VHH binders against c9jj37. Designs and how they scored, part 11

Target 1, 291 residues: c9jj37
Amino acid sequence: MEPLGLVVHGKAEPFSAALRSLVNNPRYSDVCFVVGQERQEVFAHRCLLACRCNFFQRLLGTEPGPGVPSPVVLSTVPTEAFLAVLEFLYTNSVKLYRHSVLEVLTAAVEYGLEELRELCLQFVVKVLDVDLVCEALQVAVTFGLGQLQERCVAFIEAHSQEALRTRGFLELSAAALLPLLRSDKLCVDEAELVRAARSWARVGAAVLERPVAEVAAPVVKELRLALLAPAELSALEEQNRQEPLIPVEQIVEAWKCHALRRGDEARGAPCRRRRGTLPREHHRFLDLSFK
Below, E stands for the ipSAE of ESMFold2; O stands for the ipSAE of OpenDDE; V2 stands for 0.75 times the mean of E and O plus 0.25 times the DockQ between their complexes.

## First folded at step 4 (VHH)

Design dg1f (framework vhh_6fv0_2; at its last look DockQ between E and O 0.02; V2 from the best seeds 0.00; counts 0 for: pae E 8.9 > 2, placed apart)
Fold by OpenDDE, look of step 4:
Structure dg1f (fold): chain B 291 residues (1-291), chain A 121 residues (1-121)
Amino acid sequence: as target 1 above (291 residues)
Amino acid sequence: QVQLQESGGGLVQPGGSLRLSCAASGFTFSSYAMYWVRQAPEKGLEWVSTISGSGGSTYYKDSVKGRFTVSRDNAKNTLYLQMNSLKPEDAAQYYCARRYDFWSGTYFDYRGQGTQVTVSS
């Protein structure tokens, strides 16, 4: 009868500290990565990577020997994020920072590191602010992180004016912008939202080398033009002539609402007030009830 | 703590002018639309004017259009209401507010103590 052994545990902190010292340490390393756009060399240990991450197991191969060309180039991952990943793999812990957590999150998702992903998500939610929220939303949408997406949208709803003025907002994809424009809870006036959308589209147009109207086409239908006053619509029309953004038909529909002095024909979101909608005289004729 | 403080009220003759100011503190002023509301004796609170956070959009009660001008200086955290061609019916306690429910006519998020405007010959 093999004697029943009892598993006893040593102190975790010295153990993790010792392993942490091996992160990016050429000593005993058997693999070198070239990481990021800066092509920074990062040293690692194949056995540790392979046992902790399936991605690296596949990348580095199972055969011991000179078979894996060193260095391994990872040009898409920022160096700081990669080092965070290594720290986690080596120590089962990681120091996360606000400025880099989204990159670490992205790396975690890409490398299939579920536990690290969760840690990053918790951290992002904890440190979420106006400057970070749009970038976080983009990441959430890109990787289908539903809970994070909801938190980001909720945050933006509460801090709409500030969020719309961030660089992160301008860099959102149409897919990430849509849930915002559909929200009844945005604390911003429609006129400002139109301006924000224009700015967003302009940035996108420049980046994508496409016309502003084309870039905006997927999202402009969510703008509630009927909430604008006649003078505002006129101004919008003039601006639209100079720089096409919104389909003329959509503007015409808004004018119809004014002419008919009723909102019943304009079925749906286009006639609903947002939380931040500023009052106008013609709104008395619109069904502005919040569901 | 959010604070709003109105000033600039006084006694004027019909046809006269006043400039109201509202000093704001305790929040990011530029991130909020600001409202002017007023309450005349024996009347309810009524909306007068609104200005967007950036100042790019302004809205007015019909009865004050062309006579009143709302503006803001975000660097100074100050809201203004220039009132020209004042009428006796404009006499009221004027308040600045950070939020106002136009439809209910009763809800505001934050409001100052108000400043009295009297119009009398």
Scores: ipSAE 0.020, ipTM 0.401, lowest interface PAE 6.8, mean pLDDT 88
Fold by ESMFold2, look of step 4:
Structure dg1f (fold): chain B 291 residues (1-291), chain A 121 residues (1-121)
Amino acid sequence: as target 1 above (291 residues)
Amino acid sequence: QVQLQESGGGLVQPGGSLRLSCAASGFTFSSYAMYWVRQAPEKGLEWVSTISGSGGSTYYKDSVKGRFTVSRDNAKNTLYLQMNSLKPEDAAQYYCARRYDFWSGTYFDYRGQGTQVTVSS
């Protein structure tokens, strides 16, 4: 009987190297992109882009005759990230770097490159450190990357004091900051967390040219002021008079816990301790149920 | 191409002063809030100071308030950090940084290569 054929494979590395030589190479190119804010010209080859990526298939078209005229402007992607995408599309491989991987991940999500997205996610997790984690969290929240978000939150919970002092923390959106402030597992004391929130709000206020209190409004309810000692609450009131951050009603509620010498962690979020909460004399009474 | 180049670091005695500069190019400098951050031993990058794009608002980490002054010259595309009364704890690699769109999430900004500040004991 007639045998079925056998698939055999050549060596991948020399094949990839040959195709890599065409990345951003005008030889045989049939499309030119203008990429990023620098408007860098990048030459490419329609057949490779279209067969490997549905986004480019739709963007560039398949019909005979005039295709999308060159140059094609891609103003939002950085050139380095775009070249990494091209390398992946041409060779099915790409070298990822810590300094650019979040930009490549963003491009992979926007261009619908699911395999590249997964490869970038694996790399981000592998190189995650205190200096990267908040930017990674922001990307995860922006694009709804739940597994990355959980990993970033867990990392920050384990390295809370260092993470809260980074530029990346200060640049988180309110939406990205909320999961952190809601966590009972943060290893920082509430007095320090209030200071971190004020620093965060100050940076946002400077960037957005809005009052600190307006920037802070989406997140301040997550601060657990009942955990603060009376001297700390008094200092907070003075700071709030000079630079409003926290609604006075929230501070009053914390004072009620001291005055009535009662609270119940199960009955009130403002009384629930975090992993890093330092003990204070009144915390013993916050554990008491009503009566 | 966006470039940020820090300079002005060096060795200084406790109580001394330094002025850091950051030359910016490749973007409309006046449209962006600018940051000074530093990396001290055994810490990640820490925020030091922020100045609004117009220069009208400045903010400082509490430990440097009153000693450090951030400023900018939008005509010269230059960011400055005047550091007075320097302490050993201020020794770090200092970076200037930009953010294109603070809450965008679709574009991540750049920082320079840094300049070293050393405070001798």
Scores: ipSAE 0.013, ipTM 0.472, lowest interface PAE 8.9, mean pLDDT 84
ESMFold2 (binder alone), look of step 4: mean pLDDT 81; pTM 0.815

## First folded at step 6 (VHH; framework vhh_4orz_3)

Design ba2e (at its last look DockQ between E and O 0.03; V2 from the best seeds 0.00; counts 0 for: pae O 5.6 > 2, placed apart)
Fold by ESMFold2, look of step 6:
Structure ba2e (fold): chain B 291 residues (1-291), chain A 120 residues (1-120)
Amino acid sequence: as target 1 above (291 residues)
Amino acid sequence: EVQLVESGGGLVQAGGSLRLFCAASGFTVSSNYMAWLRQAPGKRREWVALIYSGGSTDYADSVKDRFTISRDNAKNTVSLQMNSLKPEDTAIYFCAKRGYNFRYGTYDHWGQGTQVTVSS
């Protein structure tokens, strides 16, 4: 008769602690990475990387290499995020921090680490706040993370004034900004939203060394200029002369709404109010229609 | 055009306190993510504290509850209050500004650093 075997387990924490001690440790290391913009050397162990991660299995190959190989350059991942990935691969656990979790999430997506990705997503949702939400939205749009995107948009809709003044807002791509500008639920007045869009475009223009109007072109049609009062449109025209942002055709369409006392002449944009739209006298004439 | 100048470093006995200052020019600290990092002899530069543009803060585990990052928007300065200092805190401390672009968010400007030495 066959005897029954019994699986026995040692204590998990001493085992994990021993493996954690090998993270970025040259002892027994057989691969060195040069990581991030600071080009930091990070020592690692091919067997752990390859058995835990298909991306590293492909990157490093199947032949064991116990020596000191040429460095493998990983330019796009910050060192802190890469070390977090190593900790997870070595110990199946990792401590996540608000300041770095989005970079760890990015690395998890890029390296195909599905469990780490899900753990990072849970952490992002748990720590989401006004200071993190726009960066999280950008990551969600970049990698097509629909649930995170929806959560971030809803958060911004509920905290619009604060979120639109953050550095993270100014750094959004046009693709990430569009869902916000299309939302009827923003708690911000259109005059303030135009100012936020100009600030956003200025930062993009400085970083990309492109004209403000070129940076703004993908998003400006979502600004609902028909909601602005005549004095506000006049001020916008003056600002537009100093620093072009909005095509004159769009401003002309807004003036047509005022002149015709109808919203159905507001070509190319909805005249719908947002949650934060402050009332103006001409709003009683607006109606959404096209000829 | 962007410049960061640290000050306030020095020699302190263990258990003592120091306050570091970072004077910024060429940009507005309140519109940026500002950080303190440190580099001990023979070690790589490590992050210590971060203040976000909205004012929230994060700290490395090694300094949590002992260090406080803050900013003075009127003076355009960032400071680091360091309490209960330990010999392990001995390092050159750098003030840094985070770069643009979330995907490659690293620090793009650094000060020259200020030396902090904590004696037994």
Scores: ipSAE 0.496, ipTM 0.803, lowest interface PAE 2.6, mean pLDDT 87
Fold by OpenDDE, look of step 6:
Structure ba2e (fold): chain B 291 residues (1-291), chain A 120 residues (1-120)
Amino acid sequence: as target 1 above (291 residues)
Amino acid sequence: EVQLVESGGGLVQAGGSLRLFCAASGFTVSSNYMAWLRQAPGKRREWVALIYSGGSTDYADSVKDRFTISRDNAKNTVSLQMNSLKPEDTAIYFCAKRGYNFRYGTYDHWGQGTQVTVSS
């Protein structure tokens, strides 16, 4: 009769603390990472990494031998985020900060750390604010994190004016910007949205070394120019002549809406007011309900 | 040492197709953001395509629906499938590694480039 054993547990805190002390500790370490753009050396233990993460298991190899080059270069992960990953791997806990959580989240996704990913997601949602939300949205869109994406969009809808003025907004990909521009719930006037889009495109143009119009092309179609007053459209045309942003055809279409005094159901989203759309005289003709 | 080596360039007729390859060494492409850029004679270098670590892709408008960026994790390579090529696509194409998951993150490493020439 095999003696019946009982699993008993020691104190978790001292255990965790002890393991935490090994994070980036050269003592007993057998692998060194070069991390981030700053190329920070980070020391770790192969056995711990391999048993906790398949990514590292593959990276570090199972075969005893000189085969894994040390140091291992991980240039895309910031040092702080990597250390957080190690903390999690070593202790099954992690201290998350608002300023670095998206980087940790990114790392978690990249390394296939599902539990850490979930912890990060929960934390992001909890600490979500105007400064973080666009960056969070970008991460969500990039990695297909649907729940986070929804939360971010909802947040931006509620805080549109502030969100559109953030650095994060300017750095959004077209893919991340599109859900915003398609939203009827943005609390911003279309004129401001056009301005924001222009700023977004300008920044992109400068960084990507592409014309503003080209950078903007994927998203400008979502701008609802028909909501603008004639004077605003004229101003937009003038600005567009100086700095092309929006296809002329799209502007012409907006003018047609004015001329026809009807929001053709067929014209779809471009004539729909957003939550923050400021009232204009011609809007009475766009509202199908005023028949 | 991080290295990027482009291949697959050449001469092709308008409407034709090419597939470019970028072989990476010293890092894992699947854990990085990879991009293709191009530089035509007398023009500035322009961004063409990006593949994110998560697998999402982004394209310049000029190449959208014609070009496809992909990666082979087993081979540690990035590819650019170019279809419906136009003379204006003539350029040196560069493979680059980006450091961050933003729209226009900085590129940490570049290849030497491969020449693509599209003849009218």
Scores: ipSAE 0.020, ipTM 0.334, lowest interface PAE 5.6, mean pLDDT 88
ESMFold2 (binder alone), look of step 6: mean pLDDT 84; pTM 0.854

Design ba2f (at its last look DockQ between E and O 0.03; V2 from the best seeds 0.00; counts 0 for: pae O 5.1 > 2, placed apart)
Fold by ESMFold2, look of step 6:
Structure ba2f (fold): chain B 291 residues (1-291), chain A 120 residues (1-120)
Amino acid sequence: as target 1 above (291 residues)
Amino acid sequence: EVQLVESGGGLVQAGGSLRLFCAASGFTVSSNYMAWLRQAPGKRREWVALIYSGGSTDYADSVKDRFTISRDNAKNTVSLQMNSLKPEDTAIYFCAKRGYSWRYGTYDHWGQGTQVTVSS
């Protein structure tokens, strides 16, 4: 028979506390990061980073040697999120907060930390609310996090008026906005949705230094102008002259629905109602198709 | 141009209260995420409280249930009510505006700060 050993365990808390004391601690540090827009110095320990994270193993390597300091610049991650990543790598635990969890999630995805990513996703879902949901949707779309995306879309569908008024909505990319505009389940009337899209495009125009119409071009075809009453469509034309948002051709197709008393999504004027569509007299004709 | 001006700091005994104010200009407080941060001597700035554009709030664990962030949209100001103050709360307190970015929660404008000193 072979010799038998016994695995024994010390207490986890003192072990974790000792490792936690090394987070951002220059003691024994052999690498310094310059992190975020704040350009904050963060001290770290190569052995812990490399053994816990393939991204850092490749980033840091062993070739310059452990005694050669070089600041490593990580300009895209906020300091708070980076420190949370370090704490997780050092201690296998970290406290998450609503104000920073999306940045920690982003870092976890970018650094290939699958367990931290899953923990962040669970936390995001738990704390999801009107103020967080659009930023969470943006993260989900950017990194292809389909389950989170579905949760965010469903939440926005249930809280549409409130969500569309948030700063997070105004900051969505076109790619993140498209799933919302395609949804039949939005509890928002189309007239209000057009106003929300214009507000969104104005913020994007200011940030990107681009015309409103250029910012809006990827998404405006998803606005269902055939649902608007003639007076609303006329008002939209006047607004469009002052600040172009929607191509004239799209507005023309909506007028054709009114003139012909028929809906036809094949002509680019979508007429399918949303959950929040307020009734208008002409809506009784929208389910009819041409010939 | 965006400007933030903090006021209301001072010396207070442990257990006391203070209310900080932040006057904002060049942007609308209610359309933005506003925060209070603090920097104790020899330490880095740390987040204290955040108010979202929709009005919800978050607090650091060290101040939860003792501090309250609020805003006055008519005056375009943010305030921080600080109760049950502890010596650990001694710091320069900064009002900050979060920048626009879905993936960067970085604050892009800061005030000059107001000193809060809590004696034992």
Scores: ipSAE 0.428, ipTM 0.776, lowest interface PAE 3.3, mean pLDDT 87
Fold by OpenDDE, look of step 6:
Formats: C-alpha cells, sequence, structure tokens
Structure ba2f (fold): chain B 291 residues (1-291), chain A 120 residues (1-120)
C-alpha cells in the first residue's frame, strides 16, 4: 500500500522571488536569446521555458542532440516585453507597466500564453487612458480581441476630442479606425472628424508611401459630410482640390442632401448625427428623429 | 535570423493570373504585419497589400479587387494572388515585414523580390 501522502504548500512569495532571480541570469543558464531590434542578450533556462510554454518547447527542441544553437534570435519582441514573459514563465507572476503592456500582450499572443494574455488584458483595461487607448484598439483589432476592442471604442467615444489628437490615433489601421467612424457616439463634430481623418491619412500616406486619398479610401465613406454646413462643404471642396482626400462623388452626395433638404432614411448613416455633432441650421431636415 | 524569400514571379499575359509566395523564417507571420510592395522600372516603390495579424487585409486602389493577400500559418508564408493582371502591374514584387503590430510601423525586413512581367 503506497503511503497516503498529503500535499502541503510552502510560502509562495519566497519561491517566486527565488525563481525571479533566475530571469536573465547567466548563472545556471543554458540558453541565450538575442532579443529585439537592439539585439539584447537575455539568458534563460531551457527546462523552465519548455515546461511552461509550448512555443519554447518547440523552439528549443526536446530531442537529444546538438539541440538549438545558442544564441536564439528573437528579433521581433522588444526586450522589455520578453523579460516580462520570462518573469511570468518563471514565477507565474508579472509586473506590468502601462508603457510596455501592449508589447507584453503582443508577446503573450505570439507565444500562446493565454494566462499572460488575460493578465495583460485586465491590466490594459485598468490603466486605459487617452494616450493608450488608440494603441490598445489597434492591438485589439490586430489580434481579434473583441472585449478589448469594445472597451477601447467605448473609451474613445467618451473621450473623442482628446483621443483624436493622439499619436495612437494617427497610427491606427483602417480596420481600427472604421469602428470609430461608424460610431454614433463619438463626442466630436464632423468637421473635426474630417480634419482628424485627413491628418490620419497624411501620416499613413507618408509612412506607407501611397497617396492620401488612397490611404483614406477605406474609411472616408464613413465620414458624414451631409452634417457639414454649406460653407464647410465648400471649404472641404477647395481643400480637396488641393489635396485629394475624399471622392468627389461623396461630396456631391452631401450637397444633394442640402439641396433636397431631406435626409432620406434610405441614405443611411451619412446623415445621422453623432453625439458630438454641433448643431447646424440644415440639421432640422436631416434627422427626423429630432422632431 | 529573419529571412523573407519571394517566389512565383514570371511572365504572364494581360488578363492572366499569378500567385506570389513569401516564405518567412525567424519569425511568425501570423504575429506580424506582412506586406507586399512593388517597384516598376523608373518608378518609386509602392505599397500593394497588407495583411494584419488578425487576418484583416488592406490594398492599394490600383490592385483592389484584383489582388488578394493571404497567409499560411502552418507554412509561415504569405501569398499574393494576382488576377486580371495588367501591363502596369509589371514590377519587382517585394515581401516585407513590419516591426510593430501597428499599421504605420516601419518595415524591418525585406525579401530580394520577384519579377512580375505582364505582356500586352
Amino acid sequence: as target 1 above (291 residues)
Amino acid sequence: EVQLVESGGGLVQAGGSLRLFCAASGFTVSSNYMAWLRQAPGKRREWVALIYSGGSTDYADSVKDRFTISRDNAKNTVSLQMNSLKPEDTAIYFCAKRGYSWRYGTYDHWGQGTQVTVSS
């Protein structure tokens, strides 16, 4: 009869602290990573990585032999994020920071670390602010993180003016920008939104080496030009002649709305006011729901 | 080491189709922004298509509805299906990886390119 044993637990903190001390410690390490664009050397222990993460198990190999040559180059993960990953793998805990959590989240997704991913998501939501939200939205859209996406969109809706002025906004993908532009809850006037979209497209044009109009093409249709006053539309037309952004047909459609003094329900979203839409004289004809 | 190797280029008649492949090593394509760019003789390099880590895609207007970018995660490859090819599509096509999970990140790595020639 095998003696009945009882599992008893020691103190978790000293244990974790001890293991944490092994993170990026060359002592007893048997693998070295070259991490990030900066090519930072990071020391680790194969057995710990392999037992905690399938990605690393595959990467480092389990078969007897010369094994994976060291150093192992991981050029796509920032060093700080990688260290956070190691901390988690070693200690089942991680200190997260606002400035690096999205990189850690990305790494977690890449390495298939579901628990770490969840921790990162919780942290992001907790520390979400105007500066982080657009970047977070991008990450959410990129990796199909639906809950985070929803939270980010909601946050931006509430803080539209500030969010549209961030670097993160300028760096959004079209896919990430679209749900924003489709939102009726944006607290921003359409004229400002058009300006923001132009800025967004300009940045994209420069980075992607493509025309502004081309960059903007996927999203500009979501701009509700009919909400603009005639003077604003005229100004937009002039600007558009100098720097094409919006298809002329879309502008013409807005003018038609003015001419007909009706927002046909059939015309859909382009005539709906957003939460932050500033009132204009012609709006009384566009939104029948305000009667 | 990060490497990108393009293949699948060649000569095709106008209206024809080609499929380009980009084999990636040293990183996971599904975790990165991957793009196709092209450079025609005497012209500037231009962006053609992008695939996001989440699988979303984006295209230049000039190729929209004709080209399709996709990836095979198991093979760690990116593809560009090119249909209804035009002479103006003649160029060297490059596969590129962006360094960040943001749309406007810089391209960190490029392949050597593959020549596509569309005859009239």
Scores: ipSAE 0.017, ipTM 0.351, lowest interface PAE 5.1, mean pLDDT 88
ESMFold2 (binder alone), look of step 6: mean pLDDT 83; pTM 0.843

Design ba2g (at its last look DockQ between E and O 0.03; V2 from the best seeds 0.00; counts 0 for: pae O 5.1 > 2, placed apart)
Fold by ESMFold2, look of step 6:
Structure ba2g (fold): chain B 291 residues (1-291), chain A 120 residues (1-120)
Amino acid sequence: as target 1 above (291 residues)
Amino acid sequence: EVQLVESGGGLVQAGGSLRLFCAASGFTVSSNYMAWLRQAPGKRREWVALIYSGGSTDYADSVKDRFTISRDNAKNTVSLQMNSLKPEDTAIYFCAKRGYYFRYGTYDHWGQGTQVTVSS
């Protein structure tokens, strides 16, 4: 039988507000972080961090050693995202924003904060749009977030033209781009997709200081060149001479499909139409098997 | 050469309006993440507004519903319409762009800024 006793509660809002006032507040602070590329100082309280988060428990330990270097450097997390994590740890609540939620999600994954991760995922899905979706896809691929990845791919499949023109598309890793290029559901014509892939590779080449062809190598086989009309394929050859992107062997295979009037010998999926494939005269013979 | 030049700052009474302009050269504003930041006297530079390459926008809570970021692709400019100005909006305002592979909140180029002063 339960003993006579009653749990009573004070008002939640004043309690939460008091704890929130300690976020980045040097009063009673016993740890200082240097956060992000701007190296901003953020003051925090070890007891709150350690009792709420195993990552910080391990990072900070139970007692600061004499002469232990301060501050603690966290160079990968943006300051706004780190402050959101602190607010969540201090108050069990946090306001999420579209502009920073992917960074908060990243921090939640890296710090092992399962509830915050789930809350961020729900928020990302609610605010997902053409401007956010590729960055969200990249986060999902980086951390193996299968549900988010599926939602992002489906969104891009439904808004393919717009999504392929975004800055986020140009910044995708090859690993994040591959699921898109493999999709039969993209609502974009193959000629446009080849242009998008070239734009993507140019950005990677310029920023990562690698040749365009090297950046493109992991993904170019997913381009379905047999779907291009002969004039388009010829234009691609001219562009490839000026700026190599696609191995000549892949272009040769596409020409063989035209010359032999047979599509069934194409490697894997290179002649399968996508939802957005515009019709071309030669597409009718791509369905014929080799005799 | 990437260059950002802000203009349109000045002195205005509380409740008034100003429009800031950022002329960009060496890149296309519509292909980039463009932001306005501000730095008040004695304070750290803070983000104010962001326009994404696809045209959607986000705002800091302190300016939401009062400020509007927009761009003119033909002139390659970014604008910040500031309405219902408050004394706490007094700051140097900077236009910035985010480089490829840069994280949220980091920028590879920004201008020298334009002063906005809101008198009470």
Scores: ipSAE 0.688, ipTM 0.878, lowest interface PAE 1.6, mean pLDDT 88
Fold by OpenDDE, look of step 6:
Structure ba2g (fold): chain B 291 residues (1-291), chain A 120 residues (1-120)
Amino acid sequence: as target 1 above (291 residues)
Amino acid sequence: EVQLVESGGGLVQAGGSLRLFCAASGFTVSSNYMAWLRQAPGKRREWVALIYSGGSTDYADSVKDRFTISRDNAKNTVSLQMNSLKPEDTAIYFCAKRGYYFRYGTYDHWGQGTQVTVSS
């Protein structure tokens, strides 16, 4: 009969510290990664990676032999993020930073590290601010992280003016932008939102080398042009002639709303005010249509 | 090593269909922006379609409702189903990966391309 043993635990901190010292340490390492666009060499230990992560287990192989090329090239992950991943794998802890957490999150998703993913998500939510939120939203939408998406949208709703002025906003995909444009809770006037959308589309047009109108096509339908005053619509029309952004038909629908002094939901033109919609004279007619 | 290998190109009559494939190695397609681009003779390379990690898709107006980008995560491949092909769709089609998860990230890897020719 094997004697009954009791599992006892040593101090966690010294243990973790010792293992942390092995992160990117060539000492006793048996694998080298070439990481990121910068092609940074990162040293690691196969046994630790393989036991902690299925991705690396598959990548590094289970059979001892010359079969795994060294170095292993991982060009899609930034070095800092990869090091964070190693830290987590080695120590079951990770130092997360605001500037790199989304990359770490991305890496966690890439490598199937669910626990690390969750830690990153918690951290992102904790440190969420105007500068980070659009990028976080994009990540959320990209990877189908629903809770994060909701939190980001809520944050942007509360800080709409600032958020729309960020680089992150300009970098959003149409898929990420749509939930925002559909929100009744945006604290921004529609005229500003149109301007923001135009800027968004311009950046996309330049980068993707396609017309502004084409880039904007998936999202412009969510703009509530009927909320604009006649003078604003006229200005928009003029601008649209110079730089097509919005389909003419959509502008026409907005004019129809003015002419009929009613918002017609049946016509697909959203006439609902947003939280930040500035009052205009014709809005009194729109409000009546929703009663 | 990251590699993208396109296949499925060929000659097709106007109104016909083709399906292009892109086999990726060295990374997971489901974790990245994957795109199809095309370059016609004497023209600039143009964006055609994009698929996000979450499965969302985006298309150029010129191909919208005719082309469908998809992926097979198990095979680590991206596909472009091209229907109702037109002569103006004639081009070399490239599969590309973006370097990061943002919409306007640069493409860090390209395939060699596959020729698609649509005859009138």
Scores: ipSAE 0.021, ipTM 0.377, lowest interface PAE 5.1, mean pLDDT 88
ESMFold2 (binder alone), look of step 6: mean pLDDT 84; pTM 0.852

